# Designs tried in a protein design chat: miniprotein binders against b1l550. Part 56

Target 1, 279 residues: b1l550
Amino acid sequence: MRLPEELLERARDIHSEAPSHRIKLDRVGSFGLKVPVEFKGFLLLAEADVWVSLPEGRRGVDLSRQVEAIYELSNPPKDPFSLCREAAISLLEKLNYADSSGVSIRFDAPLQDGESLKYYGVEISSIASDEIINKIRVEILGMTACPCTAELIRAYKSSEIAATHTQRSLGILEVSTKAEHPDPDKLASIIERAMSSPLRTYTKRPDEGGLVIRSLSNARLAEDVVREMIHLFLEEFGHLPEDTHILAAVRSMESVHMHDIYAERSFSLDEIRKEISSH

## First folded at step 21 (miniprotein)

Design gc20
Fold by OpenDDE base, last read:
Structure gc20 (fold): chain B 279 residues (1-279), chain A 96 residues (1-96)
Amino acid sequence: as target 1 above (279 residues)
Amino acid sequence: SEEELERLADEFRELAERLGYDEIEVTREGDRFTIEAERNGVRIRIEVEVNGKEIRITVTIEKDGRRIRFMYVIVDPEKLEYYLEEIERIIKMFLR
């Protein structure tokens, strides 16, 4: 049953009324939306959050307009990065009482692995005010081999290829910048290249043996992985604004322990360049 | 190159023209140019700086006393069109 449209003319606009308490809110919006996006020829159903600030003199946000803003931009489905930036800006334009807006989009990105697929996690956001800040977080699993155990076994058995424990490790790159979102595939590639080896969805016997041998020959501590990620990041994304903030991290699910080994570095591009130049 | 800057300036001028801006001011200063235009109370300022293979684009939109600024840093020339289209879509949102 649709209520008569005439009722809208008679009803008070509750959202535009003065609140009982004149307090600004930082974020008011819809969380857990599902929006279609196009990524590398795949149509994905991404999760999205949209919000705006609410001034002290307004009781509520026009939530329907927020939802409409992102869905209008998502039809037809488009690149999630463009969608994120455009939607954040659109929210400010459509909701003129807001001084800030934000959009967050989460999805699993497909990555080709031979005839199959693997994936990495993506979370992007755009926060708009007088300026726009874009953030991306990429997470991908790789494999690490422990160099310490390898050295112990080498010393003990004098083997050409020292056995060592291997484990899955989660690599993380988070970038916050005034520029556009950096390329997610490049970020994922940096993380994988920083590991002992990438993971594979499937392996044939010769490939599996080769993968393990490669890992053993490229044994890396969690600390090594983080440092390598930073190094590779600077090579690929050193052109980003100097105030760009980066988190590089790894969580190694160590196979000899019940706990994980974690390492991270947070930095701005300016800070890390100064650090490297000082050596 | 100087030729690249001129091409970029023309591209952004054409973008403004497609958006219905008729009073477009282009100023060039060294390795950068600025495009300024106003239409129906929507003022745009596009600053483009070229440093080698890097193109830095800063877009400012002013409407109803509000200012929004966003930036692109393009190192792959093949992606320029992609971001130009985005900029066009964004400005168009304010002209509605």
Scores: ipSAE 0.816, ipTM 0.933, lowest interface PAE 0.6, mean pLDDT 93
Fold by ESMFold2, fold request of step 23:
Structure gc20 (fold): chain B 279 residues (1-279), chain A 96 residues (1-96)
Amino acid sequence: as target 1 above (279 residues)
Amino acid sequence: SEEELERLADEFRELAERLGYDEIEVTREGDRFTIEAERNGVRIRIEVEVNGKEIRITVTIEKDGRRIRFMYVIVDPEKLEYYLEEIERIIKMFLR
């Protein structure tokens, strides 16, 4: 049913009124929107959140305008990074009472894996106010091999066995910067290269054997996986603004334990450069 | 190079012209230039700095007392047109 537009002349605009409690709100928005995106030739259905700040003097947000801001830009489907940045700015332009806006877009990114595909998790956001801050979080699984157990087995008197326990480990890189979002494939590559070996969708026996042997040669503590991610990140993205903030983390699903191990470091580019140069 | 900077400055001037800006002011200092223009109460300032193959672009848009600033650090020259098109679309939002 569509009601007559004449009612707009007679009805109060509830949203533009002042609230009985004049308290500003940081984020008011629509969450869990389904948005089509085009990522590196793939058409994906992403999940998006949109929000704006709400000043103390305004009772409500024009919800249709904020949803409109992202859907207008998503048809036809486009690059999720451009969509994210443009939608955040569009929200501020369309909702002139807000002093900040934000957009988040989440999707599983396909990644070439030999002759097949695998995927990794991507969440991007853009937060606009006087400036725009772009954030990307990448999560990808790899394999780690324990160096402590490997050393104990090497020291075992009756054998020259090269063995240790291996497990899946979830690597995480999160980057917050004033510059454009980093390429998620490069972030995923950094995480995989920091691990003892990548995970494959499938392998044939000769390749699988080589992968396992490689992982034993690259046995790493969770702590050293994080350190390697930081090292590789600096090599690839040292050009970003110095106040760029990074979180590097790994959650290792230890195959010989009932629980996981977690290691994490947060830093800015200028902080970590000072730390490294002082050694 | 001076030729590279001049080509970039021309690209940004053309971008502003496509958006209908007139009286586009270009200021240059070494490896840096600034584009400034105003139309329909929308003022833009585009600061570009070139260092080798790295291009740093900072865009400031002002309308009705609101100011928004965003930047790019382009290290892949093949992505330049992609970001220029994005910048153009963003500025156009404010001119509507």
Scores: ipSAE 0.739, ipTM 0.909, lowest interface PAE 1.2, mean pLDDT 89
Fold by ESMFold2, last read:
Order: C-alpha cells, then sequence, then structure tokens
Structure gc20 (fold): chain B 279 residues (1-279), chain A 96 residues (1-96)
C-alpha cells in the first residue's frame, strides 16, 4: 500500500530538525550496497559504502538521496574508479548540509592468466570536501623463496643442489593521492615483480618446474620484497603529487613456520625522495 | 608542441561550450592555460599544464559559496578523452 502524497504536507520533516544534542558527526551513511561495475570488459557486482558528514544543527541524513547518488551513476554499469570519484562529488552536491562525503568500492579484479583467470583484491575510496582524496589498496598473492635456507643448502652441498622453502606471500600497495586513482593492474604488477615468482591458476609439470626454478633464482627476504615494491612504485608513479602517501607491505606465510613474517613501510613521495637522496 | 597545446585548449573550450557556458575566458602562458567561465551561478576554473607527455589538470567548481577542487595527472594520452568526459559529467552535476 502506498500512502497518500498529501501527508508530506502535514508531517514533520524529522531529518531537517535540530537534534537535542548539537554534536557534529563525521560519517553517516549507507554501508554494504551492491552496485554493478564494469572493469576491463567484465561486469562485476561490487560492494560499496557511501556517507556524508552531518553538522551539529541537523538531526538526520536524507538516506534516499545518498543511495540515489551512487545508483543513478551505476546505471548503466561503468568503471568503478570513475563511479567512485563522481559519486563522492554527487553526494556533496545533493546533500548541501554536509561539509564532506565519502565513497568506497570493493571488488575482486580479474586478471588474464594464460588461458585462465586469476584475481586480486581492490578497494578504492574517494573522500570529498573542498578537495578530493582518492585512495586505492591492491592485494595480490605471489610466491617467495627464502634466501637464508637457500644459502645454507648451497654451503652444505657445495652448490650442487638449489633448494629452499617456498610459500605464498600477500603483497599490499595502498596509495592515497589528490590525483586520480592509479591503475590497479600496474600496482598488482609491481607487487608480483617484487616477489620471487608469480602464482598461476594451474600449471602442467614443465611450467610448474619453471615457476619453482624462477623462485629459487630470485629468492628474497620479505624486507627486500617491500624495498623492491617501493623501488618499482617510484619508477611507475613518481609523477604523482609530492604529498601522495603510500603503504607497501608483505605478509609471508612461511612454509616452515607456524606463523607469518610481516614487513611494511609507509611514506610520502616527498619523504622517500629525501631519504634516498641522502644516501 | 604548439599544435598539441592549441588542440588541447580547444578541447576544453568546447567542453565548456557543450555545458552551455558562453562567456569563456582563456588565458595562456607558455605550456599552460586556464579556462574560466560562469553560468547559472556555477563558476568553473580549469587549469591545464603540459610538461612533455604529462598533462596536469586542476578543476575548481564553485556554487552557492561551496568550492570543490580536484586534479588529474595524465601520463597516458589515450586516457585524455576518458578524463575529459568525466570532468564534463562532474560539472554538469552542478548545473542541473
Amino acid sequence: as target 1 above (279 residues)
Amino acid sequence: SEEELERLADEFRELAERLGYDEIEVTREGDRFTIEAERNGVRIRIEVEVNGKEIRITVTIEKDGRRIRFMYVIVDPEKLEYYLEEIERIIKMFLR
């Protein structure tokens, strides 16, 4: 049953009233929305959160206008990066009482892997106020090989045996910038290239042997994986604004241990350039 | 090149014209230019700087005392049209 439209003339607009306690809220929104996106020809169902700030003098947020902002932009489906940036701005335009807005979108990004597919995790956000801050986090698995054990085995067998333990490692790059979101495939490529070898969805025996040999030939400490990620990131994205903030990290699921190894570095482009140039 | 810079300036002038702006001020200085226009109380300023293959675009939109500023650092020329279309859609939100 639909209620008569005439009731809008008589009902109090609860949301536009002043609250009993005049306290500003930083994030009031709709979380866990499902939105269609198009990523490199794939149609995906992404998860999205939308929010705005709420001033001390306003009791509530117009929820339908928040949801409207992202859904009208997602029909027809479009790439998630443009959707994220545009929706954040649309929220400020539609909800004029807010001084900031935010949108986050999460999805698994497909990658071609020979004749098959593999995936990596992507989360993007855009936070709008008088400026827009765009953030992207990429997570992808790769293979690492331990150089410490490799050296011990080399010394024990006079270098006739190339062996060490290998394991999955999760690489992470997170970038926060005033410029547009970086290309997630380039971030994923940087992470994979920093590791000992990429992972494959499936292999046949000769290909599997090749992956293992590559990993042994490119054994790396978790610390050096992070350093290589930073080096490669600067080559690809050194053009971004100087106040761009990056987090580079790896979590290695060490196959000979009951626990993981973790390494991380965060920095701004300005800060890391000063650090490198001082050496 | 001068030809590339002139073409790019024309692209942004045409963008503003498509959005209904009719008093468009274009200012050029070396490898940069600025587009300024106002329509229906919506003021835009688009600053473009070209450095080799790098194109830096800063867009400022002002309506009813609110100012929003965002930027792009385009290093892949094939992405230029994609971002121009995004800029046009964003400005259009404020004009409706």
Scores: ipSAE 0.752, ipTM 0.913, lowest interface PAE 1.2, mean pLDDT 89
Fold by OpenDDE base, fold request of step 23:
Structure gc20 (fold): chain B 279 residues (1-279), chain A 96 residues (1-96)
Amino acid sequence: as target 1 above (279 residues)
Amino acid sequence: SEEELERLADEFRELAERLGYDEIEVTREGDRFTIEAERNGVRIRIEVEVNGKEIRITVTIEKDGRRIRFMYVIVDPEKLEYYLEEIERIIKMFLR
């Protein structure tokens, strides 16, 4: 049932009214939207959040305009990165009372693994005001092998390849920059390369053996993984603005413990360069 | 290279022209150029700096007293077109 347009014209614009309490809100928006995106030839249904700030003198946000802003840009489906940046800016343009806007998009990014798929988690955001800041978080599982146990086993049994416990480890790279979102596949690759070995969705017997041997021959502490991620990140993304902020982390689901091992480093590019140069 | 900077300046000028800007000012300073234009109260400033293989693009849009700035750092020349198209789409949103 559609209400008569005449009645709508008589209705008060509740959103434009003065609030009972003149307080600015930082974020008002729609969370848990589903938007189609195109990523590496895949059409994905991503989850999105959209919001704007609300000035103290306005009762509410025109939420319909927010939703329209992102869906207009989502038809036809495009890459989530452009969508995120464009939508954040569009929100500010369409909702002129807002001094800031934000868009967040979450999806699982597919990676081809033979005839199957593996994936990594992606969360991107763009926060716009007088400038735009882009953030990306990439999470991908890999495999680590413990070098401490490997050394113990090597000492006990003289073998070229020492047995050790292996486990799934979640690697995390979070980047906040004034530049565009860094390439998620490159970030995922950095994480995988920083671990003992990547995971495979399926393995044939020879491949499985090779995967395990690779892990055993490249045993790494959680600390090693984080340091390697940072090293590889600097090589690949050293061109980003110096004020770019990075979180490199790993959560290792240790197979010999009931708890996880966690390691992280937070830094800006300028800070970490100074640290490395001082050594 | 100077040749690359000139090519980029031409590309961004053409972008502004496609957007319907008729008064385009291009200023070159060393390894940097700036494009400034205004149309229907929408002012754009595009600053491009070339450092080796790195192209840094800073776009500023001013409309109705609001200023928005965003930046790209391009190290892969093959991606330049992709970001140019994005910049064009963004500016078009303000011209609507």
Scores: ipSAE 0.806, ipTM 0.929, lowest interface PAE 0.6, mean pLDDT 93

Design gc21
Fold by OpenDDE base, fold request of step 23:
Structure gc21 (fold): chain B 279 residues (1-279), chain A 96 residues (1-96)
Amino acid sequence: as target 1 above (279 residues)
Amino acid sequence: SPEELERLADEFRELAERLGYDEIEVTREGDRFTIEAERNGVRIRIEVTVNGREIRITVTIEKDGRRIRFMYVITDPEKLEKYLEEIERIIKMFLR
């Protein structure tokens, strides 16, 4: 049932009314939208959040316009990064009472693994005001092998390749920048290269053996992984603005413990360069 | 290179022209150029700096007393076209 349009003329515009309390809100929007995106030739259904600020003198946000803004830009499906930036800007343009807007998009990114697929997690956001800040978080699982146990076993058995405990480790790179979102595949690659070995969705027996041997040969502490991630990040993304902020982290699901080992470093490009140069 | 900067300036001028801007001011200074144009109360400023293989693009859009600025840092020339298209789409949203 569609109400007669004539009724709209009789109804108060609730959203434009003065609120009972004149308080600015930072974010008002729709969370958990599903939007189609195109990524590396895949059509994905991503989860999206859209919001704007609400001035103190306005009761509510026109939520329908927010939803319209992102879906208009999503047809046809496009790159999620472009969608994120464009949608954030579109929200500010369409909702002129807002002084800031934001879009967040979450999806699992496909990564080719032979004839199969693996994936990594992506969460991106764009926050627009007088300037736009883009944020990306990439999470991918890898495998780590413990060098401490390896050293103990080596000492005990005098093996060239010492056995050690191996586990899944989640690597995380989060980047906030005034530039465009950094390439997610490059970020995922940095994380994988920082691990003892990557994970594989499908392994043949010889491949599995090789994967394990590689891991054992590249045994790394969680601390080593984070440091390697930072090193590789600087090599690949050192061109980003100096005020770009990075979180590099790893959560190792240690197979010999019931708990996880976690390591992280937060830094700006300016800060970390100064640190390295001082050494 | 100066030649690359000139090529980029032409590309961005053409972008502004496609968007219907008729009064386009291009200023070149060393490794930088700036494009400024106004149409129907939508003012754009595009600043491009070339440092080696790095292209930094800063876009400012002004409409109805509001200013929005966003930036790209391109090291892969293949991405330039993609971001030019994005910039064009973004500016076009304000011209509607």
Scores: ipSAE 0.787, ipTM 0.924, lowest interface PAE 0.6, mean pLDDT 93
Fold by OpenDDE base, fold request of step 23:
Structure gc21 (fold): chain B 279 residues (1-279), chain A 96 residues (1-96)
Amino acid sequence: as target 1 above (279 residues)
Amino acid sequence: SPEELERLADEFRELAERLGYDEIEVTREGDRFTIEAERNGVRIRIEVTVNGREIRITVTIEKDGRRIRFMYVITDPEKLEKYLEEIERIIKMFLR
């Protein structure tokens, strides 16, 4: 039953009223929206969060306008990165009482693996105020082989190829920049190349043996993986602004322990360049 | 190259013209150009710097006393058209 339009004219705009307590809120919005996006020829359903700041003199945010803003930009579906940036700006323009806005989008990105698909996790955000800051987090699983156990077995058995424990490891690259979001496939590639080997959705029998042998021949500590990720990142993305912030991390699900091994480094491009140049 | 910078300046001028800006000021300084224009209280400033194969685009939009700035750093020329279209869409949101 629609309320008569005449009643709407008499209704107070509750959102525009003064609050009982004059306190600014940092984020008010809708979380867990589903929006269509286009990524590398795939149409995906992504999860989105949208928010704005609320000034101390306003009781509430017009949440319907936030939802309308992102869906208007989502039809027709576009790449999630452009959608994220455009939506953050649109929110700030449409909700003129806000001094800041933000959009977050989460999806699984398809990655070609022969005739099959694998995937990596993507979380992007854009925060708009006087400037726009774009953030991307990429997570992808790879395989690591332990060099310490391999060395112990080699020393004991005098074998050319020493057995060692292998495990799945989650690699993480998080980048926050004033530039556009870095290419997610390049970030995923950096993580995979930093590990002992990539994972495969399918293996043919001859290929499976080769994959394991390659991993054993490229054994890496969690610490090695993070350092290699940073090195490869600097080669591919060294052109980003100097104030760009990076988190490089790995969580190794060690097969000989009930716990995980974790390593990380947080840095800015200017900081890490100074560190490397000092050596 | 200077020729590449001139081509880029023309493309961004044409973008501003398509957006209905009539008074477009283009300033060239070495490896950089700036486009400034105003329409219906929406002021845009686009700064483009070319360093080798890198194109840095900084867009500033001013409306009703507010300023928004965003940036692109392009190393692949194939992405330029995509980001030009995005910039055009963004500016159009303010002209509504």
Scores: ipSAE 0.799, ipTM 0.928, lowest interface PAE 0.6, mean pLDDT 92
Fold by ESMFold2, fold request of step 23:
Structure gc21 (fold): chain B 279 residues (1-279), chain A 96 residues (1-96)
Amino acid sequence: as target 1 above (279 residues)
Amino acid sequence: SPEELERLADEFRELAERLGYDEIEVTREGDRFTIEAERNGVRIRIEVTVNGREIRITVTIEKDGRRIRFMYVITDPEKLEKYLEEIERIIKMFLR
C-alpha cells in the first residue's frame, strides 16, 4: 500500500529540523549493503558501506538518498574501483549539507592460477571532502620457509638433509593515496613475490615438488618478506604522490609454534625515501 | 612529446564540449596544460602533466560554493580512456 502523496503537505520534515543537542556526527550511513560489481569479467556480489557527515544543525540524514547513490551507479555492474570513487562523490553532490562522504567495498578477487583460479581479499574505500583519499587493502596467502632451521639442519652431523619448516603466511599491503586506487593484482603480485613461494589451488606431483624446492631455495624470515614487499612496492608504485601512506605486514602461521609471528612497517613515500637514502 | 600533449589537450577539450561547455580556455606550458571552463554554475579545472610514461591529471569541480578535487597518476596508457570516461561521468553528476 502506498500512502497518499498529499500527506507530505501536512507532515513536518523531521530530517531537516535542528536537533535537541547540536553535535556534529562523523559517519551516518548504511552499512552491509550488497552491491553487484564487475571485476576482470567476473560478476561478483560485493559488500559495501556508505556514509556522510552530519552537521550540528541538521537532525537527520536522507538515508534513502545514500542507498540510491551507490545502487544507481551499480546498474549495470561495473568496476568496483570506479564505483567506489564515483559513489563517494555522488554522496556529496546529493547530500549538500554533508562536509564529507565515504564508501567502502569489499570482495574476493579472482586470480589466474595455471589452469584454475585462486583468490585474494580486497577492501577499498574512498573518503571525499574537498579532496578524495583512496585506500586499498590487499591480503593474500603465500608460503614461507625458515632460514634459521635450514641452517641448523645443514650443520647437523655431516647430514645431507636439506630441510626446514614451511608454513602459510598472510601478506598485507594497504595503500592510502590521493591518486586512483592502485591495481590490486599488482599489489597481490608484490606480496607473492616477496614470499618463499606462492600457494596453488592444486598441483600435480612434479609441480608440488617444484614449489617446495623453490621455497627451500628462497627461505625468508617474516621480516625479510616485509622488507622485500616494500622494495618491490617502491619499484612499482614509487610514482604515486609523496604523501601516499603504505602499511606492509606479514602474519606467519609458524608450523612449529603454537603462535603466529607478525611483522609490519608503515610509512609515507617521502619518509621511506629519506630513510633509504641515509644509508 | 609536443604531439602527445597536443592530442591529450584535444581529447580533454572534446570531453568538455561533450558536456556542453562552450567557453573553454586551454593554457599550455611545456609538458603541462590546463583546461578551465564554466557552464550552468559548474566550474571545472583540469590540469595535466606528462613526464615520459607518466600522466598526472588533477580535476577540480566547483558548484554552489563546494569544491572537490581528485587526481590520477597514470603509468599504463591502456587505462587512460577508462579514466577519461570516469572523469566525464563525475563532471556530469554536477551538471544534472
Scores: ipSAE 0.742, ipTM 0.914, lowest interface PAE 1.2, mean pLDDT 90
Fold by OpenDDE base, fold request of step 23:
Structure gc21 (fold): chain B 279 residues (1-279), chain A 96 residues (1-96)
Amino acid sequence: as target 1 above (279 residues)
Amino acid sequence: SPEELERLADEFRELAERLGYDEIEVTREGDRFTIEAERNGVRIRIEVTVNGREIRITVTIEKDGRRIRFMYVITDPEKLEKYLEEIERIIKMFLR
């Protein structure tokens, strides 16, 4: 039953009241929204979080208005990156008591793999205040082959292509920038190219054999993968603002161990350029 | 090229005109131009720098004493139209 609208005239606006404790909150919002987005011709249902700051003099945030803001922009479905940026800005405009806003969107991005599909994980955010900062995290699985074991086997059997253990590895690129979100497919490509070989959703036996041979011929440590990711990132995205922050990481699910091997580097573009130039 | 910069300046001017801005100031300086305009208390400043294939767009919107700034760095010309449309939508939100 819908309550009579006349009650709104008699009811206190609880959100606009002074709080019992005059304390600013950094984030107040709705988490776990489902929003439709269009990505590369696919209609996807993405997960979204929306929030704003709350000044010390206001009891609550108009949460309904936040939800309306993102859904208005999501109809018709559009590119999730544009949606993220536009929604963050819209939140600040619509909720004028807030000094900051944020939107995050999570989805699996489809990636063509011959006649099949593979995917990579995407998490984006836009944080707005006097300026907007955009963040993207891309995660994609690949395969690594261990060069250490390969070298041992080579030394033992004198083979050109040495057998070695192979494993599934998760590559991660996280980028925070004042520019627009970097292209997710390019980020995924960088990660795949940094590994020994990509994964395939579908392989015929000859193709599978070729994939493994390629991996063995391109054996890489987890450390090698991260360094290669950084190198390839600089080649593709070196034009981003110098204060752009990057996390490059790999988690290798080592097939000979119960544990994972992990490597990472966090850096700004300015920092890493200085480091490379010093060598 | 200077010709490319001029073309971009015209495109952004047209964008401001479509948004109903009538007093549009365009300033050109080297590889940069700036568009400034005001309508109904919404002031916009668009700064564009061209360096080779790189186009850097900085948009500043001021309304009711608040300022918001956002930026694009475009290396693929095919994306320019998409981001122009986005900028137009964003500015339009403030004009409502």
Scores: ipSAE 0.796, ipTM 0.928, lowest interface PAE 0.6, mean pLDDT 92
Fold by ESMFold2, fold request of step 23:
Structure gc21 (fold): chain B 279 residues (1-279), chain A 96 residues (1-96)
Amino acid sequence: as target 1 above (279 residues)
Amino acid sequence: SPEELERLADEFRELAERLGYDEIEVTREGDRFTIEAERNGVRIRIEVTVNGREIRITVTIEKDGRRIRFMYVITDPEKLEKYLEEIERIIKMFLR
């Protein structure tokens, strides 16, 4: 049932009233929205959150205008990165009482894997105030082969390729920058190239053997993977603003342990360049 | 190159013209140019620098005492058209 529009003139606008307690709120929004996006020719249903700041003198947020901002921009479906940046700015323009806004969008990104597909996790956000901060986090699984066990077995039974334990490792790159969101495929590629071997959706037995031999030939500690991710990141994205912040991390599900191994490094581009230059 | 910078300046001038701006100031300094314009209380400033293959674009929009600034750092020239379209859509939000 639709109520008459004339009621708007008679009803109190509850949201624009002053609250009983004048306390500023940092994030007030709608979380868990489903929005259509287009990514590399795929139409995906992504999960999105939208929010704004709420000043101490305003009782509530115009919820319908907030949700309207992102859905208007999502028709027709478009690139999730453009949607994220545009929606954050639109929220500030539409909700003039807010001093900041934010949008996050989450989806699984398809990635070509021979004649099949695999995927990696993507979460992006844009936080708008007088400037815009864009953040992207990618997570992708790869394979690591332990060099410590490989060396021990080589010393015991001489061979060109040592046997060792292998495991899935989750690689993580998170980038926060004033520039547009980095290409997620390039971030995922950096993570995979830092691992001992990529994972595949499926293989036939001869191809599987080759994959395992590759991983053994590129044995790496979790620490090695993190350092390599940073090195490759700087080659690809060293052009970003100097205050860009990066987190590089690996969680390795070590097959011989009951627990995971974790390594990480966070830095700004300015910080890491000073560190490298000092040596 | 001077030709590339001039082409970019013309593209941004045309962008502002499509949005209804008619008093468009363009200033140049080496490999950098700035577009400034105002229409109905919406002031824009677009700063572009070209350094080799890298194009840096900073957009500032000011309306009703609010200022918002955002940027792009383009190393793939094939992305330029996409970001110009995005910039145009964003400025259009403020003109309504």
Scores: ipSAE 0.765, ipTM 0.919, lowest interface PAE 1.2, mean pLDDT 90

